# Designs tried in a protein design chat: VH-VL binders against NAD kinase (nadK). Part 100

Target 1, 268 residues: NAD kinase (nadK), of Syntrophomonas wolfei subsp. wolfei (q0aze0)
Amino acid sequence: MKIILVNNRFKENTEKKAQEIAGQLSALNVEVIIDNGLDEPYAGTVDFIMVLGGDGTMLRAARRYGQRAIPVLGVNMGTVGFLSNIEINELAEYLPLILREEYSLEARMMLEVAVFQQQSLLTRVFCLNELLLRSNSPRMLSFALEISGQKLEPYRGDGLIVSTTTGSTAYSLSAGGPIADPQLDAFIVTPVASHIINKRPLVVSPEREISLHLLEEREAIIGIDGQIKMDFGAENRVLIKRAPHPLLMVNLKAKPFFTSIDRSLQRQ

## First folded at step 9 (VH-VL)

Design M27 (from M1 with heavy chain T60I; framework fv_oberotatug)
Fold by ESMFold2-Fast, scan of step 9:
Structure M27 (fold): chain C 268 residues (1-268), chain A 124 residues (1-124), chain B 107 residues (1-107)
Amino acid sequence: as target 1 above (268 residues)
Amino acid sequence: EVQLVESGGGLVKPGGSLRLSCAASGFTFSNAWMSWVRQAPGKGLEWVGRIKSKIDGGTIDYAAPVQGRFTISRDDSKNTLYLQMNSLKTEDTAVYYCTTHPRYSGYFLAFDIWGQGTLVTVSS
Amino acid sequence: DVQMTQSPSSLSASVGDRVTITCRASQSISRWLSWYQQRPGKAPNLLIYKASNLESGVPSRFSGSGSGTDFTLTISTLQPEDFATYYCQQSYDKPWTFGQGTKVEIK
């Protein structure tokens, strides 16, 4: 069995823990690849991915490996989050189940984001939470939103979020979007500080194709999962659709979504 | 309201075949892992095999005594689990129980809900 | 295969008694063990999962403990409906295996 261990390159204690776990797995005849984010993703065949860290580390793992139909387990290392299933101090107890493939899988939809300049594809990325279009200056954006060939009335404001249901509890929530059951597949389209008072969040079929472009020359950026930033100008358009494969998340214990989000919202 | 109802048991000659059915109601059958467990008269419990949900890969596992002779399948549109039993032996005489696993880990390796069982008798 | 051995194979008890049943695995199974109750002529009923977790709806007089190779099911104050056969089951490695059963009989 071959396992990738994904850790956070900016945390020294996480690197040491990854090395300890790799040693334990090697002693059980498991081949281990450590991915700390510095190099290109491992290109060979892999049976399982173990993410050591918080939600941010899981988002990076999802972008790097989420399209490969490989089981991905989030192992929490101290921070509270939604994407981890077990705590690091539980790993030893659950490791036999991992090696025997005694776990359930939860499919989480991902976004495919393609950025064009005129007719040329500039980049294609995948993400688990959301794409954010926002102004990179004090000036508001004026932009066009098209959903499956249907042109909506122009937007004017600070930006727009196109989110998966997994991303419904991330930036979309902060901007006024709904909380969505992550077992549902849908796009959530949430305006950011719109000057058009009746622009509401939209929940649309994941089979829809979403297109965005600026209607006037402005400094703007596209943000992916809060981790990747790209310049976006009037000569650019972005196309968003459901990614070909969902992220396959491993469940080794019950993690009830609704009680977890309810506790989070009841703080204060 | 959650229940499993087995049917299809009966008397069969050695070398014969039977197909058992298990009708599920009151829960989302398509998400459930399902097993067959048998119990010979006056004896203990013996696991026969398991089928995972299609969402979790639909993998099927069998106990060694039945491997190659028994086939587990499911029809999610009918909420029904099946056990096709071929090349029956006198040692296969038992009450056959249909049972479900909770979907979530740490617990999905227990047998949560059980049917009433159906008796299969293979003549000596 | 992982072999499960229960002790005793049978015991006689009176209503109100504390009853203890033990289960031993042929190798370490961590905490991957469940306990079942089977009343005469009925299907088994799950009591305890993952060694010590009480199944919803099961009376609090039932408790489980243990890890590794040695496990215990305790009934603190035996009731008339508790006269039954009890089985342990390991879920550490396939094939899943049950103990031979412990019959709790009226004294």
Scores: ipSAE 0.600, ipTM 0.805, lowest interface PAE 1.9, mean pLDDT 89

Design M29 (from M1 with heavy chain T99A; framework fv_oberotatug)
Fold by ESMFold2-Fast, scan of step 9:
Structure M29 (fold): chain C 268 residues (1-268), chain A 124 residues (1-124), chain B 107 residues (1-107)
Amino acid sequence: as target 1 above (268 residues)
Amino acid sequence: EVQLVESGGGLVKPGGSLRLSCAASGFTFSNAWMSWVRQAPGKGLEWVGRIKSKIDGGTTDYAAPVQGRFTISRDDSKNTLYLQMNSLKTEDTAVYYCATHPRYSGYFLAFDIWGQGTLVTVSS
Amino acid sequence: DVQMTQSPSSLSASVGDRVTITCRASQSISRWLSWYQQRPGKAPNLLIYKASNLESGVPSRFSGSGSGTDFTLTISTLQPEDFATYYCQQSYDKPWTFGQGTKVEIK
């Protein structure tokens, strides 16, 4: 059995813990690959991915490995988030279940983001939460949103978020988007500080293709899961589709979404 | 409401075969792990085997006494679980229960919903 | 295989009594143990999972404790509907195994 351990090298305690867990797994005849984010993703076959960290580390793991149909377990090592299933102090207890494949899988949709300069593809990235288009200056953006060939009236404001249902509790929520059941597949399109009074968040079919481009030259950035940033200008276009494969998240215990989010909102 | 209903039990001679069915309603069957558990008359519970949901791999596991003789399968389009029993022995005489594992409500390796049971009697 | 042994095999009790049933595993199973109730002529019902977690809808008079090899199910104040057979079940290693059962009978 081969397992990838994904950790954040910039947190010293996570690197030390990853080495301890790797040693424990090796003693059980499990081959371990450590991915600290610096090198290219491991290209060989693997049976399981264990993410040691918070939601940010899980988002990175999803971008690197989410399209490979490999079970991914989030193990929290600090502040509790939405994407981990067990705590690090529970890992030793659950490890026999992991090795015997005694767990359920939950499919979470992902976005496929393709950025073009005119007709040339610049990059293609997958993400679990969202794409953010935002102004990089005090000036508001004027931009076009097209949904499956349907051109909407121009948007004017600070930007736009295109989110998965998993991402509904991330930046989209902060911008006024709805909370979505992560078992649903849908795009949530949430305006950021729109200057047009009737621009509301949209919930659209995951079979739709979403296209964005600037209508005038402005300093803008696109952001992916809050971790990747790219300059975006009037010569650029971004195309957003549902990714070919969902992220397969491991559940070793039930994690009730609605009571968890309700409790989080009550602590305002 | 949530319900499991077993059928197909009866009297069969040693060496014979029977196919049990378990009809599920009131929950999303395709997401559920399903097990068969049997209970000989006046005795305790004995796990027979399990089948996982298709998203979790659709794999089957069996207790040693039935391995090679019994086959568990499912038809998600009909919300039905099956147990094909071949080469039956007198020791297989029992009430056979189908049961679900809680996928979203509790611990995945417990049995939270049980059918009423169907009696299988293997005698000459 | 992991063997599960319950004690006692049967007991007599009266309504209002505190009842304690024990379950011992032949090897450490951490907390991977569930408790079931089977009333005469009926299918089993889940009471406790992962040693100490009360299943939804189960009365609070039921509680579970233990880890490793020794586990206990307690009924704090026995009610008429509690006269039944109780089973422990380990989920640590396949095959899943049950204890032989503890029958709680009217005194």
Scores: ipSAE 0.572, ipTM 0.789, lowest interface PAE 1.8, mean pLDDT 89

Design M3 (from M1 with heavy chain S30D; framework fv_oberotatug)
Fold by ESMFold2-Fast, scan of step 9:
Structure M3 (fold): chain C 268 residues (1-268), chain A 124 residues (1-124), chain B 107 residues (1-107)
Amino acid sequence: as target 1 above (268 residues)
Amino acid sequence: EVQLVESGGGLVKPGGSLRLSCAASGFTFDNAWMSWVRQAPGKGLEWVGRIKSKIDGGTTDYAAPVQGRFTISRDDSKNTLYLQMNSLKTEDTAVYYCTTHPRYSGYFLAFDIWGQGTLVTVSS
Amino acid sequence: DVQMTQSPSSLSASVGDRVTITCRASQSISRWLSWYQQRPGKAPNLLIYKASNLESGVPSRFSGSGSGTDFTLTISTLQPEDFATYYCQQSYDKPWTFGQGTKVEIK
C-alpha cells in the first residue's frame, strides 16, 4: 500500500507530524510519499492520500490529485475547517480502519478551468471551491457571461465568482451567494459588487458550460481557490465546466455540515 | 417507520439452494451498507457477509464458512438485499437476519437496524 | 481471526441489581467494539458502539468501558425488560466476530 502525505512546509508542526506518521506507516509496511507543495505532484500510482492541515492544504491536494480517483482524507491539525473529517489526535485510533478500507466515500464535484488567449489554450487547471474574476485596479469591470451558448446582458462591477457547492461557503458566501449542500452538484454564479440592478446569484446545472470575457480593456485577475492568480485581459477568455472526475473524500465519521455552518455564521 | 423484512427461508436438503430477500423501507437504502448475520438454534450470532453501497464501491465480504457458496447482492431500485445460498450444509441451519450499517453515522461499523429474521433449515 | 470471549456465559440477577458483563479479545482491538441486546424471540438491538458510546434511544443505565483486549458492559439498575442475552462484537478486523453471549436470567 502506498500513501501520499500532503502537508504545508511553512507550518513546522505539520512537517514534524508528517515525518512521525510516515515512520508509523513504514513500520506497518506502507510506502509513504511526502508532498510539501514544493515539487511537482507525485506521478506514480497511490492507494490513499492523507492531508495534514487545514482547508487550504486540502484545496491544494484537490488541485494536484483530485482527478485521479484516489481516496483523500482531511486530518485537521487544530484549526476549524470544513474539509477535514478527523482530528490529528484521532488518527492513531482510525489508522487500522484506513488500512482495511473501512470508510465511506463522498464525491465532491470539481471545476475544470481553461484560459485562452485569443484562439490558443493558455492553461487548464482544476479546483474544488471556485474561480474568481476580479478587477486588479480600483476600476470596475465590464464583462460578458455566457451559459451554454446563452448570452446574458453585460455585467458591470468588481467581478464574478463561479463556484462548486463545496465552495458555496467560501468566497461565494462573502459575495452574497447561497449556502449549498456540498453533496449536490451545481454551479453557483455569484456577482461581486454588481452595479446592474437584479444581477442575482444563479444556481445552474453542472452540465452547463460557462464562459467569461472582458468587454473593455481592464486589468483583471482570475483567482483559483484563493491560491492561484493569473492575469486576465480583454484578449483572454475563460471556459468553466464540470471536471471529469469528482474528488473522493473519505468519511470515517459523520460531519454535521448544516450545524457546523450555522455555528460559524453566528460567531462571524 | 424504518423496517427490514426478510423472506425466502424454509426447509431445504443438503446440497440444495435458497435465495433470501430483505425488503427495506423508511430509510435511504441505496446509501446503506448491508450485512447478513445468522444465529443457529440456541446459539450465538455469526456474521455471514456484507455489501457496501454502490456509492462506496459496492464490494462484498464474506465469512470463511460461506465463502464461495453464498453471494450477497442488492437491487437499489427495489430497496431489496439478497443472499443467494448454494451448496447448503446442515451447519447452515439458522435464523438469518438482515441488518444495516448507517452510512452517515459516526460509527458505521455497528449493526444498528435489524429485521425480524427468516429461518433456514437444512435437513435430510 | 479475532476471537471474542464473554464472561460469564450466564448470570442470575434481580430487578434493581448492578450487572457487569465482560468481553475479552484475543488481540488488541483498540476501542472497535459494540454491545448488543437480544430479548427472547426478538432480533438483536445495538446498545453501545466504539466501546463506550451510548446508541440513541438506549437508556442511560447502560454503559460500556474498556480498550485494547478487555471490555465491560454495565447495567447500573437492572429493569424487567433487561432480562436478555448480551453480545459483544469486534469491528477491528474482518471477519467481524461476536462473543458467545451472556444470558441475564431472573433469580
Scores: ipSAE 0.626, ipTM 0.820, lowest interface PAE 1.6, mean pLDDT 89

Design M30 (from M1 with heavy chain T100A; framework fv_oberotatug)
Fold by ESMFold2-Fast, scan of step 9:
Structure M30 (fold): chain C 268 residues (1-268), chain A 124 residues (1-124), chain B 107 residues (1-107)
Amino acid sequence: as target 1 above (268 residues)
Amino acid sequence: EVQLVESGGGLVKPGGSLRLSCAASGFTFSNAWMSWVRQAPGKGLEWVGRIKSKIDGGTTDYAAPVQGRFTISRDDSKNTLYLQMNSLKTEDTAVYYCTAHPRYSGYFLAFDIWGQGTLVTVSS
Amino acid sequence: DVQMTQSPSSLSASVGDRVTITCRASQSISRWLSWYQQRPGKAPNLLIYKASNLESGVPSRFSGSGSGTDFTLTISTLQPEDFATYYCQQSYDKPWTFGQGTKVEIK
């Protein structure tokens, strides 16, 4: 059995724990690849991915490996998060179940983001939470949104978020979007500080294709999962659709989403 | 509300076949891992086999005494679990229980929900 | 296979008694053990999962403890409805295996 351990290179404790866990797994005749984010994603065949850290580390793992149909387990290192299933102090207890494949899988939709410059594809990236289009200056953006070829009236404001249901509790929530059951597949389209009062968040079918482009030359960026940033100008177009494969998240125990989010929101 | 109802038990000769059914209601059957557990008259419980939900791969596992003779299947559209029993032996005489653990309910590896059982008697 | 052995095979008790049943695994199973109750002529029902967690709806007089190879089910104050057979079950490794059962009988 081969396992990738994904950790946060910026956290000293997480790096130390990754090495410790790698040693434990090697003693059980498991081949371990450590991904601390510094190198290219591991290209070989693997059986399981274990993410050590908070939601940010899981988002990176999802972008690197989420399209490969490999089970991914989030192991929380002490920060409250929504993408972890067990705590680090529970890992030793659950490890035999992991190695025997005694776990449930939950499919979480991902976004496929394709950025074009005119007719040329610049990049294609996958993400678990959201794409953010925002102004990179104090000036508002004017931009066009199309949903499956349907052209909406122009947007004017600070930007737009296109989110998965998993991303509904991330940046989309801060911008006024709804909290969505992560068991549902849907795009959530949330305006950021729109000057047009009739622009409301939209919940649309995951079969839809969403495109965005600027109507005026402005300094703008697109952000992906809060971790990747790209310049975006009037010559650019972004196409967003459901990724070919969902992220397969491992559940070793029941996770009460609604009571957890309710408690979290009351403490915020 | 939540229940499992087994049927199809009866008397069969050694070498014969029977198909057991288990009708589920009151929970999302398609998300549940389902097992068969048997109990010989006056004896203890013995796990027979399991089928995972389709989302979790729909794979089956069997106890050694029944491997190659019994087949577990499910029909999510009918909320029904099946146990096809072939090449039956006198040692297979038991009450057969259908059990479920819903994917996100409580603890995954406990037998959370039980049917009332159906008796299978294998005798000449 | 992981072998599960219960002790005692049977015991006699009176209402109000404290009852203790033990279960031993042939190898370490961490805390991957459940306890079931089976009343005469009825299907089993789950009491305890993951060694010490009380299933919802189960009376608080039931408790479980242990890890590794040695596990205990305790009924602090036996009630009339508790006269039944109790089974432990390991979920550490397939095939999942049950103990032989402990019959709790009226004195």
Scores: ipSAE 0.580, ipTM 0.796, lowest interface PAE 2.0, mean pLDDT 89

Design M31 (from M1 with heavy chain H101E; framework fv_oberotatug)
Fold by ESMFold2-Fast, scan of step 9:
Structure M31 (fold): chain C 268 residues (1-268), chain A 124 residues (1-124), chain B 107 residues (1-107)
Amino acid sequence: as target 1 above (268 residues)
Amino acid sequence: EVQLVESGGGLVKPGGSLRLSCAASGFTFSNAWMSWVRQAPGKGLEWVGRIKSKIDGGTTDYAAPVQGRFTISRDDSKNTLYLQMNSLKTEDTAVYYCTTEPRYSGYFLAFDIWGQGTLVTVSS
Amino acid sequence: DVQMTQSPSSLSASVGDRVTITCRASQSISRWLSWYQQRPGKAPNLLIYKASNLESGVPSRFSGSGSGTDFTLTISTLQPEDFATYYCQQSYDKPWTFGQGTKVEIK
């Protein structure tokens, strides 16, 4: 069995723990590949991905490996979040089940984000939570939103979020979006500080295609899962659709979403 | 109402074949891992095999005594589990139970919903 | 294969008694153990999962404990409906294996 351990090498605690776990797995005749984020993603075939850290590390793993149909397990290292299934102090107990493939998979939709300069594709990225379009200056944006070819009235404000249901509890929530059951497949479109009264969040079919472009010269950025930042100008447009494959998240134990979100909101 | 209803049991000669069915209702069958467990008259419980949900790979696992002779399959459109039994032996005589491994209350490796059982008798 | 051995194979008890049943695994199974109750002529019912977790709808008089190789099922105050056969089952390694059963009889 071949396992990728995804960690953040810049955090000393997670690096040391990754080495300890790699040693334990090697003693059990498991091949271990460590991905600390510095090198290209491992290109060979693997059986399992174990993510050591918080939601941020899981988002990076999803971006690197989410389209490959490989089981991904989030192991919490003490940071509260929504994307981990077990705690680090539970790993020893669950490890035999992992090695025997005694786990269930939960499919989580991902976004495919394509950024164009006029008709030329600049980049294509995948993400688990959301795309954020926002102003990079004190000036509000004026921008166009199209949903499956339908042109909405122009938006004026600080920006827009296009989120998966998994991302409903991330930036979209902070901007006033609804909390969505991650078992549902849908896009959530949430305005950021709209100047126009009554611009509401939209919940739309995941089969729809969403496009955004600026209507005036403005300094703006596109953010992906809060980790990738790209400049966005009037010459650019972004196209968002459902990614071809969902992220396959490992469930070793039930993690009740609604009681988890309720508890999280008490801490905010 | 959560329910499993088995059918297809009966008398069969050694070397014969028989197919058992298990009709599920009241839960999302397509998400469930399903097992067959048997019990010879007056004896204890013996696991026969399992099939995972299609999202989890749809793979099957079998106990050594039945491997190569029994096949587990599922039809999610009909909410039905099957056990195809070939090359039957007198040692296969037992009540066969259909059971689930649902992921309720934080644990997925437990048999929590059981059918009533169907008797398979292998004799000449 | 992981062999599961229960003790005793049978016991006699009266209503109101405290009953303990033990289960031993041939190798460490952590806490991957469930307990089932089977009344005569009926299908088994899940009582306890992951060694100590009570299944919903199961009376609080039932409890489980243990880890590694040694496990116990306790019935704190035996009721008339508790006269049945009890089975432990490991979910650590395939094939899943059950203990031979412990029959709890009247008197």
Scores: ipSAE 0.408, ipTM 0.720, lowest interface PAE 3.2, mean pLDDT 88

Design M32 (from M1 with heavy chain H101Y; framework fv_oberotatug)
Fold by ESMFold2-Fast, scan of step 9:
Structure M32 (fold): chain C 268 residues (1-268), chain A 124 residues (1-124), chain B 107 residues (1-107)
Amino acid sequence: as target 1 above (268 residues)
Amino acid sequence: EVQLVESGGGLVKPGGSLRLSCAASGFTFSNAWMSWVRQAPGKGLEWVGRIKSKIDGGTTDYAAPVQGRFTISRDDSKNTLYLQMNSLKTEDTAVYYCTTYPRYSGYFLAFDIWGQGTLVTVSS
Amino acid sequence: DVQMTQSPSSLSASVGDRVTITCRASQSISRWLSWYQQRPGKAPNLLIYKASNLESGVPSRFSGSGSGTDFTLTISTLQPEDFATYYCQQSYDKPWTFGQGTKVEIK
């Protein structure tokens, strides 16, 4: 069995813990690949991915490996998030079940983001939470939104978020979007500080294609899961679709989504 | 109301075959891992085998005494679990229970929902 | 296979008694153990999962404890409906295995 351990090297505690876990797994005849985020993603075949850290580390793992249909387990190291399933102090107890494949899988949709310059594809990126289009200056944007070829009236404001249901509790929530059951497949389209009074968040079928482009030359950026940033100008167009494969998340214990989000909102 | 109802039990001669059915209702059957557990008259419980949900790979596992002779399958459109029993032996005489691990229950590695059982008697 | 051994195989008790049933695994199973109750002529019912967690709807007089190889089911104040056979079951490694059962009989 071959396992990738995903961690953040810049946090000494997580790197040391990853080495300890790798040693324990090697003693059980498990081959371990450590991914600290600085090198290219491991290109070989693997059986399981263990993410040591918070939601940010899981988002990175999802972008790097989420399209390979490999089980991914989130192991929390300190700060409780929405994407981890067990705590690090529970790992020893659950490790035998992981090695025997005694767990269930939960499919989480991902976004496929393709950025074009005119007719040329510049890049293709996958993400678990959202794409953010935003102004990179004090000036608001004027931009066009198309949903499956249907052209909406122009948007004018600070930007737009296109989110998965998993991402509904991330940046989309902060911008006024709805909380969505992550078991549903849907796009959530949430305006950021729109100057048009009746621009509301939209919930649309995951079979639809969403296209964005600027109507005026402005300094803008596209953000992916809050971790990748790309310049976006009037010559650019972005196309957003449901990714070919969902992220396969490992469930070793029940994690009630709605009570968890309810408590998080009460603590603000 | 959550229910599992077994059927198909009866008297069979050694070497014969029998197919058991388990009709599920009141929960999302397609998400559940399903098992068969048997109990010989006056004896304890013995796990027979399990089938995972299709989302979790749909794989099957069997106890050694039935490996190669019994096959577990499911029809999610009919909410039904099956146990195909071939090359039956007198030692297979037992009440057969279907049971489940619903994914949302939190009882993942425990048999939380049980049917009433169906008796299989293998005798000459 | 992980062998599960229960002690005692049977016991006699009176209503109101405290009853303890022990289950021993042939190797460490962490806390991956469940307890079931089977009343005469009925299907088993889950009482306790993951060594100490009480199943919804099960009376609080039932409790479980233990880890590793030694586990205990306790009934604090035996009721008439508690005269039944009790089984432990490990979910640590396939094949899942049950103890031989402990019959709780009226004194």
Scores: ipSAE 0.444, ipTM 0.741, lowest interface PAE 2.9, mean pLDDT 89

Design M33 (from M1 with heavy chain H101G; framework fv_oberotatug)
Fold by ESMFold2-Fast, scan of step 9:
Structure M33 (fold): chain C 268 residues (1-268), chain A 124 residues (1-124), chain B 107 residues (1-107)
Amino acid sequence: as target 1 above (268 residues)
Amino acid sequence: EVQLVESGGGLVKPGGSLRLSCAASGFTFSNAWMSWVRQAPGKGLEWVGRIKSKIDGGTTDYAAPVQGRFTISRDDSKNTLYLQMNSLKTEDTAVYYCTTGPRYSGYFLAFDIWGQGTLVTVSS
Amino acid sequence: DVQMTQSPSSLSASVGDRVTITCRASQSISRWLSWYQQRPGKAPNLLIYKASNLESGVPSRFSGSGSGTDFTLTISTLQPEDFATYYCQQSYDKPWTFGQGTKVEIK
């Protein structure tokens, strides 16, 4: 069995724990590949991905490996997040069951984001939470939103978020979007500080294609999962659709989404 | 509310075949791992086999005494679990229970929901 | 296979008694053990999962303990409806195996 162990390169404590776990797995004749985010994703075949850290580390793992239909387990190293399933101090107890594939999988939709310059594809990335279009200056953006060939009236404001249901509790929530059951597949389209009073968040079929481009030359950026940033100008277009494969998240124990989000919101 | 109802049991001769059904209601059957557990008259419980949900691979596992003779399948559109029993032996005489699990969903690999059972008698 | 052995195979008790049933695994199974109750002519009911977790709806007089190879089920104050056969089951490795059962009978 071959396992990728994903850790947070900027956390000394998680790096030490990753080395310890890699040693434990190697002692059980499991091949371990450590991915601390510094280099290209491992290109070989693997059976399982174990993510050591918080939600941010899981988002990185999802972008790097989420389209490969490999089970991904989130192991919490501190404050409980939304994307981890077990605590680090529980890992030893669950490890034999992981190695025997005694676990459930939960499919989480992902976004496929393609950025073009004129008619040329510049980049294609996948993400678990959202794409954010925002102004990179104090000036408001004027931009066009098209949903499956339907051209909406122009948007004027600070930007727009296109989110998965998993991402409904991230940037979309901060911008006024709804909380969505992550078991549902949908795009959530949430305006950021729209100058047009009646622009509301939209919940649309995940089979829709969403296109964005600027109507005026402005300094803007495209943000992916709050971690990747790309310049976006009037010569650029972005196309967003459901990714071909969902992220397969491992459940070794029940995690109550609604009570978790309820507790989180009471602290805001 | 939550219910599992077995059917298809009866008397069959050694070497014969029988197909059991289990109708599920009150929970999301398509997400559940399902098992068959049997109990010979006056004896203890014996796990027969399990089928995982389709998202978890839809794989089947069997106890050694039934491997190659029994086949577990499911029809998620009908919320129904099946056990196809071939080459039946007198030792297969038992009440057959449909049950959920073992699964990772709050119960840590336990059999949590059970049907009432259906009797299979293998005799001439 | 992981073999599960229960002790005793049967016991006689009176209402109000404290009853303890033991279960031994042939190898370490951590805490991956469940307990079931089967009343005469009825299907089994889950009582305890992962050695010590009480199933929803099960009376608090039932408790489980243990880890590794040795496990116990305790009924603190036996009630009339508790006269039944009790089974332990290891959830550590396939094939899933049950103990032979412990019959709790009226004295």
Scores: ipSAE 0.474, ipTM 0.739, lowest interface PAE 2.5, mean pLDDT 89

